VHH binders against Mechanosensory abnormality protein 6 (mec-6). Designs and how they scored, part 4

Target 1, 343 residues: Mechanosensory abnormality protein 6 (mec-6), of Caenorhabditis elegans (o01811)
Amino acid sequence: DLNKRVYNHTPGPCRVLTDNYKGTAGMTYVESQKRVYITLGYGRAHDLKTKTGIAFYKTNRTDGRSQQEMYDLIEMTINWNGYEYKKEFIPTGIDSYSSSNGRVLLYVINAHPNHQCIHFFQIVESSKLNHRKAICDPSFSSLQDIAVVGPDRLFVTNMAAFGRGWAQILEFSLQTGQGAVYYYDGSKLSTAASSLIAPTGIGYDAKRRILYVGSMIRESIFAYKVAKDTTLELLYEMMLLTSPIGVFVESKTGDIWIAAHPVIHESAWHYTHPENQNIHSPSQILRIRIQEEGNSWVTTEPYANDGATISASSSVVFTDEQMLIGSSFGRLLHCDLTHSYIT

## First folded at step 1 (VHH)

Design c03 (framework vhh_nb_b201)
Fold by ESMFold2-Fast, scan of step 1:
Structure c03 (fold): chain B 343 residues (1-343), chain A 124 residues (1-124)
Amino acid sequence: as target 1 above (343 residues)
Amino acid sequence: QVQLQESGGGLVQAGGSLRLSCAASGFTFSSYAMGWYRQAPGKEREFVATIYSGGSTYYADSVKGRFTISRDNAKNTVYLQMNSLKPEDTAVYYCARDYSEWLGDYYYYGMDVWGQGTQVTVSS
């Protein structure tokens, strides 16, 4: 649609967090720590002078911090244990697993153009990550996002057979359906779903055993039932009028939060010129609640922006009536929800 | 399919030495930290030593200076060289694939795969 436009609105007071961060493409929430872990620098990682890494943001505000300290990001130090990719780390998709004894594992996509991997870390001593292993499969051509289902067990989306460039554009134009969802069981990688068109964000509802997979080009979310043997059964496709990029499943309610690009041609052009600070592309956050009948849903739009405040929203996390929005092109928004119900 | 198999345990007199081996299969061994744990009769399982994928090591205070952990990634094997053995070292020794680390002042014994164990008995 040539006449798509966004009407700016917020769900409550929003603030831009500190200017010392870089692009914020991926986020994961660790409830036991009251922290959101954020991947930094993705949209500028082609410039070797751009610092990349992982930081966390504290969601609890009752710990005696000063007013200025309440909204700061804290950067993680990474112990690579001799792993050779330390200088070529371009983090994007991220997810976490929290064990019952307080250990937290992080899984991070390294979206290096020539060699894509998933890195396995453990959080140690509050602000440190120890590198445990990496998986670097030849089929990893365009990794987007991770959904963790257990310790070292995860689903990952691969958007296209070709990486960025003219071949991927041709692939999407012909709609050849070369996208996939892979599953890693701690030892072996397998294909969980194939022939997908531009799969992007992925999120897992552990209570219902449902995996949600966004499709950028179809403008939809696929809902799969995850069987005990981890095979996927397609339940339904939720049609959206927007391109989903990031998917977050709220553990308490099962609500599905989506970071979306409502005008895909504008965000596509922005991705070809990531260094140009004068380019703005729209941002949109959706919240979906599945009704009790299980085959109908209600969609609301807590946030929308024309791109001036935040361009091309890529990730979202919601916890304790707080919403965080990230983007590959920078800025991290923190919004307090003034309504404690679906609006 | 993921398996760990210990060997090299036995009976030894105080002051003696033993070398334990743990053969790993079904996973990319070089990418994981590997550890040794032990369980003495009537006691809880305790940490002994770990070796990270990059080769750095960490030891429990009770064994530091006497035990040496090492690995051979080409053979998918982790070793524990035990010298100057004491009767209090008597335990079943377990090999583990782990992610155990310090979190603040707490040491978490993270493991997702265990071997069946090998008995070490040190006579006085």
Scores: ipSAE 0.000, ipTM 0.148, lowest interface PAE 18.0, mean pLDDT 79

Design c04 (framework vhh_nb_b201)
Fold by ESMFold2-Fast, scan of step 1:
Structure c04 (fold): chain B 343 residues (1-343), chain A 121 residues (1-121)
Amino acid sequence: as target 1 above (343 residues)
Amino acid sequence: QVQLQESGGGLVQAGGSLRLSCAASGFTFDDYAMGWYRQAPGKEREFVATITSGGSTYYADSVKGRFTISRDNAKNTVYLQMNSLKPEDTAVYYCAAQFDYGLGYDEYLYWGQGTQVTVSS
């Protein structure tokens, strides 16, 4: 739709936490540590001089930090434990598992165009990641996002049969449905859902056993019931007027937070010119509350921007009246929520 | 926060019966497997019984035919009916909850505070 418009709106005061990295494409919240872990550098994957990595933001504001230090990110040191990847590390999708014994595991997509893997890390010594293993399946052509369901057990979206380029553009234009959701059980990879059109963000509601999968091209979210054997039953499809990219499920409420591209042709243009800091594409965050056992839902828009403050929002986390918004093309935005949405 | 509260323990003579209850809160009860474990003095915790979210039941060989596990999803409660009690059944009985439907994963195993069962000779 050529007449799509974005009206700038914030849920409260917002601030940019970092402008030094091109890309903050993925985020995961670890409640036991009061930290959000963020993948850095994705949007400049073609530029080998761009720093990439993983950092965290502390959500606890009462730990003796100054007002100015309160918004600083802390970079993680990665110990690869002798794992040799001959391609650069381009982290995108990330999710976490927190055990009852205090162990925190991170799962990170390396979205290198020629060699895509999921890397398994353990957090040690507060700011260090120990690499434990990687899975690099030949079917990994366009990995987008991870939903962890247990220790070393996860769902992952694969957007298209072809990687970025003309073949993927043709695939999307014909809507051939070559996207998939894979499941890893700690040992084996299997196909959990197939024939999907451009699946992107994925989030898991552990309390309700519902897996939410975004479709960029359909402008929708699929809701699946997860059975005990991890098979998926499609419950419903929620149609949106926007392209979902990132999905976050709020554990307390079951609310679904979506980072979206409301004008897809503008974000597509930006993606072909990620090095150009003068290009802005719109950002949008939706909050969805499911009602009537999935037969209806209420959608609110806590945030929207024309792209000048943050372009092409790709990830969102909400915790403790704080919202973090990431983008594949840079900047990390922090907002305080001063008003209740979806009352 | 997951909370499990056991009740119904006490002193009983050999051959008697007790019914244990475990009231659960802080999670979607219908989606969890619920179980009972016990720990006798000087011994490790051992499995007693489990009931899955779908209603399937599994028992330790030592209690099979004497104990019955059941659940009431409307009350978020799991029960253990203990019949033909023996002095060897004397232990602290713990309620457990597991999302991932197996009680063999420490990371998913949540415990109550325990309730004492004493069977006199």
Scores: ipSAE 0.000, ipTM 0.139, lowest interface PAE 18.4, mean pLDDT 80

Design c05 (framework vhh_nb_b201)
Fold by ESMFold2-Fast, scan of step 1:
Structure c05 (fold): chain B 343 residues (1-343), chain A 119 residues (1-119)
Amino acid sequence: as target 1 above (343 residues)
Amino acid sequence: QVQLQESGGGLVQAGGSLRLSCAASGFTVSSNYMGWYRQAPGKEREFVATIYSGGSTYYADSVKGRFTISRDNAKNTVYLQMNSLKPEDTAVYYCARGGYDFWSGPDYWGQGTQVTVSS
């Protein structure tokens, strides 16, 4: 139901981390560093020229920072190593791989309309990214999100055959299955799933070997079993009655966190008019717990907002009873969960 | 519990060939990234070659065209075929699980096997 209403509520006290950043569409959590890496500038960069980049937020509250410094974002310095299109970097989907020796690889979608690529970075020093390579396959028309399954091994969602404009709107209106999930094995790209309707957020449960793929238009999450040869077997479809945009899988519980647009036509309108400060599109975060037998699940709603605090929630991360919410249109929200046992 | 054991090292003349084997136990090589690394005297370990779970391979520029990494899934073993060996290839060679290059480290290492290339 695209006409669903939201009622404002929070799971505990929330704060805006910094409001000088425009667009915070993608996030990934690196537990070994106690850091969330965030892509900056996505929604505004498509419609307005804006500064883009990658920043991190520290989740460790015991590291001796001042009270004022505790909530700051720290921008990463990028060494592009001669990569030619760095000025046209419009980062959105992001995921990470942490090795046992503490090294971290970042994988970032460049959503530039004429040159869609996935960039491969290595974190060096404390706040620097070294660019290692990019993959820019001709099939990349509307990349959304990444799920990393190993070093340089990842699944990626491609939402539609047409990257933007009237053709994509027609594609969505007809609900044609032109979306796909691609798999990269470190050397070659292959199609892992095809004929999907507007796949968006993607998340991987390594313990259970389950890949979760959101469908914006179907208002659902597809759960796939990942075979040893990385082929996908559809297990089930979870109906949400809201449009999933971002997916995060909590490693400790296997809980599935969804950043959703409960009224998708309002967020679509907002995306075409990002300069209009009178437009607010609703935000919603869902938490899904698969029951022990895998035959049922429980959905809770830790957060909902009419868009005034944060519009069009696009990403979510949960760690250490802390929830971070990002949006394509700006603001990064940090909420403490005061009743974690009930969500 | 993971174990990696290398074999096949030895002394070889420049221009010669040598085949290293890495026997794995406690996990399946076909489900993992497997690599070869080497350490020359007084130097840090450097990446040599990797084979991805899907069977694709990647090589350090210094060994491209000369070395070939492969696996035998039935024997749960990874191989490094070394052709056109040079004195600068002299090193202890390590088999490892995971880590495809110098920047991303492996999670398990073998004990190493010595390769000495004489002029």
Scores: ipSAE 0.000, ipTM 0.128, lowest interface PAE 17.2, mean pLDDT 79

Design c06 (framework vhh_nb_b201)
Fold by ESMFold2-Fast, scan of step 1:
Structure c06 (fold): chain B 343 residues (1-343), chain A 121 residues (1-121)
Amino acid sequence: as target 1 above (343 residues)
Amino acid sequence: QVQLQESGGGLVQAGGSLRLSCAASGSTFSDYYMGWYRQAPGKEREFVATISSGGTTYYADSVKGRFTISRDNAKNTVYLQMNSLKPEDTAVYYCAADLYEYSGSYFWDYWGQGTQVTVSS
């Protein structure tokens, strides 16, 4: 049903942390710091260069700060260390690696239309990123999201053979399966999975060694077993009846959190006019728990909104009974989980 | 998490060869980028060579074609094979390790104590 109706509901009290129109397309949780790092930009428009960056939000509330105040979101200073690139940083997908010595590495997709790259940063001090390197492969046509599996080792989704525009829309309409998952081993890029239809969000369960890949057009999640040599074995496909965009795996439970577009034709319209703050698309967050035997699951919907509060939810993080929801089109939402969910 | 110990330094005549070894302990060696730096008397520490976790190598212009960096993940060791040594290669050679490669010496997380290389004319 192309005209799916969304009934607004929340898992507990929610608040908007920022009402500034800075897109919050990607998020990664760093447990050792009790921080969520968030990519900032104006929707998916590539020309809003002065309004892009990376910020963090503290999930630890013991310091007495108000979650409704903008000062709770602290922008990072980026030291590019002389990296020679055009000053066109449009950050979207992001993931992190935390070492045992307390070092945190960030991996960030630069979704520039003519030069898509993944930038490698190290967090230094409280609010500074040092640039370490970038990988800019010619195959990077439509990068969406990153799943880190070790230091400088990561999976990345490439949604389509064509970049944003009419050719990509035609590609999706024909469902030709030109999407892929690439794997970077610290030195070389290889294809881990191919012939995928619009792969989007990606998340890794390190305890179970399972990689979850969303498909926007199929309205599903693919679950792959990651072998010791990092090759992928498809275990199953989970049908969602909604378009997954962002995937987050909760480390403690293995629960899969999905930021989804329940009415994809409305979010597609919004992507053609990302600058228009009067356009809204429905948002939906799903929580999936895989059962003991791994061949069945329970899906709950802790959050849904018609788009007025947050349009086209693109990212989600859950930690310590707190949920953060981001969107490529702006706003950052914080919800406290007070309702009991049975899985 | 990583402790580094260099060995293989010594006195050699110009035109000679030495192989330095750096043994790593503490964490999974294969996850680390490894580097060699050197410091001549009265000078700042300078870059010599690096090798990534995946085996990609980089060399300073002054040592290209003469020095080779390699690693043995089974032995948790990185090597620097130094050929056609010159008096200006005289320095204390330091092994460095990090989860990510850094272009400047200041940024590496772990350092060995160094091994002296002296090249006589």
Scores: ipSAE 0.000, ipTM 0.165, lowest interface PAE 16.0, mean pLDDT 79

Design c07 (framework vhh_nb_b201)
Fold by ESMFold2-Fast, scan of step 1:
Structure c07 (fold): chain B 343 residues (1-343), chain A 122 residues (1-122)
Amino acid sequence: as target 1 above (343 residues)
Amino acid sequence: QVQLQESGGGLVQAGGSLRLSCAASGRTFSNYAMGWYRQAPGKEREFVATISWGGSTYYADSVKGRFTISRDNAKNTVYLQMNSLKPEDTAVYYCAAGRYSDYVLPEEYDYWGQGTQVTVSS
């Protein structure tokens, strides 16, 4: 039904953390630091020469910050180590690896329209990123999201053979299945899954060794078992009746959090006019609990908005009864969950 | 799947210029990062310059302002324009191709040419 309506609701009190940044497309949670790292500037950077970068938000409220500083983002400084990149840094998908010795590695998609790479960083000195390397494979036509499984070992989604525009719209309309999941083992890139229809968000449950991959056009999540050799076995497909964009896995429960576009034709229109602040497209966050060894699941909707507060939600993180929602079109939303039921 | 052939080396006087070419065979050249390395007698291979498939460049400090790396993806060729040559630039120059990264380390490149000798007389 193309005339879907969204009923505005929140799981508790919400606040907009910033209107200064144009786009908050990707997020990753580093539990050992109590920080969420956020990619900035994507959705409007192509049209508005807006500053892009990476920032973090502290989820810990007890570190001596003032009430004003409690909700501030802290920008990371990037040391490129002599890497000369003549194309703009347009960060989107991001994920992290935390070692037992406190080292944190970040992996970031640089989504320039005609040339896409994954940049490898190490966090140093609390607010600095040292660039380590980049992967710029010819198959990277439309990278969406990263799921890290170990140090310099990751899965990445490639949405379509065509990176954007009318050709990508035609590809999606025909459902030709040109999307893929690639795997990088620290040295070589391989195809982990192929013939996928518009794969988007990707999340890894390390405790259960399950990889979740969203499909925007199928309106579903694929669940794969990850073998020791990193080959993928499809376990099941969960139908959502909404377009998944971002995926976050809650490690304690195995719950899957989805940032979704409930009215895909409205978000598609918004993507053709990202500079127009009068266009609003709906946002939706789902929480999925798997039951009966994957044969069943329960879906709840902790957040929905018509787009006026936040348009086209693209990322979500849940930790310590707090939810962060990001969007390619800007705004970072923080909500306290007044009731989170764990059964 | 990729073979590299260097050309344009030779003997030149100090202060002179040479243009090295590296011709690549294979369907995927335009999607490779390309680099130039050199090896003088008794030394390890050292980085000279690299160019990504998108045209981003990086140079060793010893050659900045004197050497220019460029590529022609339609001709499957990468070039190294060497100006204001010095005797210390004397080395065998190697072309390298890597599919996965814009690296400066030699171990990151998958394919190497045979090398071309550059000799700069004082």
Scores: ipSAE 0.000, ipTM 0.153, lowest interface PAE 16.2, mean pLDDT 79

Design c08 (framework vhh_nb_b201)
Fold by ESMFold2-Fast, scan of step 1:
Structure c08 (fold): chain B 343 residues (1-343), chain A 120 residues (1-120)
Amino acid sequence: as target 1 above (343 residues)
Amino acid sequence: QVQLQESGGGLVQAGGSLRLSCAASGFTFSSYDMGWYRQAPGKEREFVATIGTAGDTYYADSVKGRFTISRDNAKNTVYLQMNSLKPEDTAVYYCARVDYYGSGEYFDYWGQGTQVTVSS
């Protein structure tokens, strides 16, 4: 069984930024600030006693910080502006929008079992978030990830009836198309794509106007052209032979970074047996470059681990020759890229 | 048809106040970010303030603490309250509807402008 084996390797030196937080499930990069914002807590894990929140990591390494401070996470203070459900905040998927006037907006999935919502924040001062609004739609059964296309305008993936345990993901082997991509236009929610099989990570290439949607069960990425009216046209499907969970698009190159579960049944086992401390699920990061003609691509694997260093990688960000890897089960890894893995 | 109409400009002494209004029609006002921009003679148009659909605001450094942007969705109107006016604030003030496409901000509709003159 080929899927049982990963060869442990790194793209350069790696370090664990923290063991104090669990569930580093979502990340977004804000280039104008040189910051990665990270959702903290158990996210998709069953133990909800862990402290949750949002923190950032500074990607610039020349700003006068000490070597020890260089890898520190800085927690955001949240001003909820009277929002009643602040104690029920379980942040997972996150994305951001930066305007030319310097305003930065964050959009965060709250994966609470009874109140799946998307919370809208504005970054104020250096380390404060002001809550602006939330959208909580009855169709939000298993929100996974967000791709922002403008202020208060976003695509979001809904995987299916998640929350009945990871074991139900195995039922998707029947090719049941209950997943969708929704679009929010600032006032109204609509369905942008339907009948999808376990859609997970989503990422938007604003320069090329291409939306990438991962399918965990199909083991593929769907590429859609986004029209001016926000309708989606399927361009192609890229087969990965691994289950994509998180998607990140590098703005400079259009390269697609994937956080993947190469052995999906082990990940499913981990979610159903969270009390077993000896369960480790493999982690894998792919980097994909689409060729000029759009009909072929090059895939490289900058990182793979058997799960001992980081279990079931679920998010990735790449910037300034640095890679951050997150997981729903915790740990946040930082790796320096000392070698180019894609030509 | 989309229309933006500014009003409230005029001549005022340094240290005085003016309130600008922009009446919008022809679109769902509550669904769009609105902004104020200004253009002094011989200079390019510059940002003053924006207000988002949720009431979030952002200001240029030169006007922070002096100007306040607000909106009334029932009246389809965006306002700019200008306090402690300086001669440097003299410009034609424009209201804009802000839209988004790709990675940029697009100002698909502008008003005709309203002149603000601050005397020393």
Scores: ipSAE 0.005, ipTM 0.331, lowest interface PAE 10.5, mean pLDDT 80

Design c09 (framework vhh_nb_b201)
Fold by ESMFold2-Fast, scan of step 1:
Structure c09 (fold): chain B 343 residues (1-343), chain A 125 residues (1-125)
Amino acid sequence: as target 1 above (343 residues)
Amino acid sequence: QVQLQESGGGLVQAGGSLRLSCAASGYTFSSYYMGWYRQAPGKEREFVATISSGGDTYYADSVKGRFTISRDNAKNTVYLQMNSLKPEDTAVYYCATGPLYEGSWYEDTSAYDYWGQGTQVTVSS
């Protein structure tokens, strides 16, 4: 329904962590470091002068920081190791792998309109990334999000056969099944699932071996069991009645957090004019808990906004009773989750 | 409390063969990578071979075609069959294990959480 409305509410006190309107399209949580890594600079897709990068937010509140320092973002320095296209870096989707030896690997989608790639980084020192490799397959037309399952092993969503523009709009209008989930095994790319309608966010529950894939047009989440050989078995489809964009799986509980666009035609307009800060598209965060029997779930809505505070929410991370919400169009929102209502 | 115990080392003449064994305890062996590393006198520790939980094998160029790594999950044991031994193969051989690890970084010693105490292999000319 094009006439959907949202009622503004928060799960606790919220604050904007940055006035950077350049986009905070992707997030990944590294528990061993108590850090959320955030991609910056979606605006680069329309203005090559826009600064791009990766930053992190520290989730620990008891390390002796002042209140001001507690909410600061720290930018990463990137060592490209001679990679030729570093100036055309437009980071969006991101995920991470933490090894038992303390090594952290980051995998980042470069959403360049003509050359979409996935870049492989290693975190070195506290705030530096070393570029290791990139994969730039001809099938990468509309990469959205990454779910890492092991070192250099990942699933990635490709939303449509055509990149952003009129051809993609026509593709969505006709609801052709041109979307896919690809799997990279460290050396070879293969198709893990095909004939999907606008797959977007993807998240992996390592403890339960379940892969969750959002479908923007179907307004649903697909749940797949990941077999030992990495083949996917569809378990069920959860209908959301809203368009999922970002998916985050809480490792401790298995709860599924969704960043959603409840009014898709308004966010679609915003995607055609991402530089216009006066466009406000509604934002919505859902939290889904699968019940013990495994055949039912409970959906709650911790956050909703008409777009004035944060437009078209694209990513979400929850950890340590804190929620971070990002958007391709800017602003990073931090909320404390409380059980007391503010009156 | 993962423990690794190597055995099968010894003195052998050039062109000979040895089979090393590594017995593992204290964890779910079948879910872990198993690797062999060696350290020659006065040199750094170097990669020899590794085997994944699924049985995929990777070898250092210097041993490829001469050494074979295998595992027996029922016995929690990994083996290194060494054929056509050369004096340059003289080293202390270490068994190593870590969580399910796949990818190009198996040559990095930091990819492995646990190490055995080593077994001496001496190849005389």
Scores: ipSAE 0.000, ipTM 0.167, lowest interface PAE 16.6, mean pLDDT 79

Design c10 (framework vhh_nb_b201)
Fold by ESMFold2-Fast, scan of step 1:
Structure c10 (fold): chain B 343 residues (1-343), chain A 122 residues (1-122)
Amino acid sequence: as target 1 above (343 residues)
Amino acid sequence: QVQLQESGGGLVQAGGSLRLSCAASGFTLDDYAMGWYRQAPGKEREFVATITSGGYTYYADSVKGRFTISRDNAKNTVYLQMNSLKPEDTAVYYCAKTEYSLSFDWTEYDYWGQGTQVTVSS
């Protein structure tokens, strides 16, 4: 829809944490550490000073930190353990698993066109990642996002049969449904759902055993019940009237947070001109609460922006009455939520 | 409290068979990969076999075709069937649990049993 308009709105006071990070496409929350891990550098291919890597943001505020230090990101040191393609690392989708013994595992999509893989890391010490392995299956053509369901067990979205370019544009225009959700059981990759139209963000509600998968082109979220054997049963499709890109599930409430592109043709234009800092694509965050009977839901919009503050929002995390918003094109936004969104 | 208890070891003549059992308590087997390791006198722990939560099996080259790892999640037990035993198979055999879906490195296993002695006479 070419006629969509955005009204600028925030859920409380917001601040830009930094504009030095070129692309903040993916985020995962590790509650045991009170940290959000953020992928850096995707979407800014023509910027000569683009950094790629992983950083964390502390959600716990302390009285001993200056105002600047309170909002700084801390970059992780990556030990690649001799992995030969580490220089081709363009991280985007990310998710995590916290074990009962305190071990934290990170799973990160490498969205490099010549090397689509999922990298497996372990967090060691306070700011170091040890690379454990990678899976680089020939079916990985357009990986978007990861939902972890156990140690080294995950669902992953593959958006299209073709990578970014004219063939993918034709694929989407024809709506042929070449997208899929794959499942990795730690040894073997299998297809969990197929014939999907542009699946993007994916999030897992472990308490309710529901997997949520965004469809960019359908402008909807698919809700699947996850069986004990990891087989997916489609429960319903929630229409959003906007293009979902990132999905975050709040574990306590089961609320679904969505980072969306409300005007998809403008975000597509931005992807073709990522070097142009004057191009602003609208950003939108939705919060969905499913009612107790499961037959209806309420959608609210805690955040919307014309793109001037943050362009084409692609990730969101909500924790401790705080919201972080990331974008493939840069900037990281931090908002404190008012009681109207937390009660 | 997580506990692993091995049984079924003993003395056997070369060419014979033994079946080791590993009974797990304090957790459910369903969600974990389980491994068997062995340690001969004066040597470090050596990988023998592992079975993933999905039932996929992996073996050290020295035991392929002779040993079979299996699991019974209903009985919360892992087994190692050892056929065509050789004197070089003589070791203490340990059952171990890992949080990883697949691991061949003993340092990535977080819970270990007490071990069961297997002695193969020539």
Scores: ipSAE 0.000, ipTM 0.351, lowest interface PAE 11.8, mean pLDDT 81

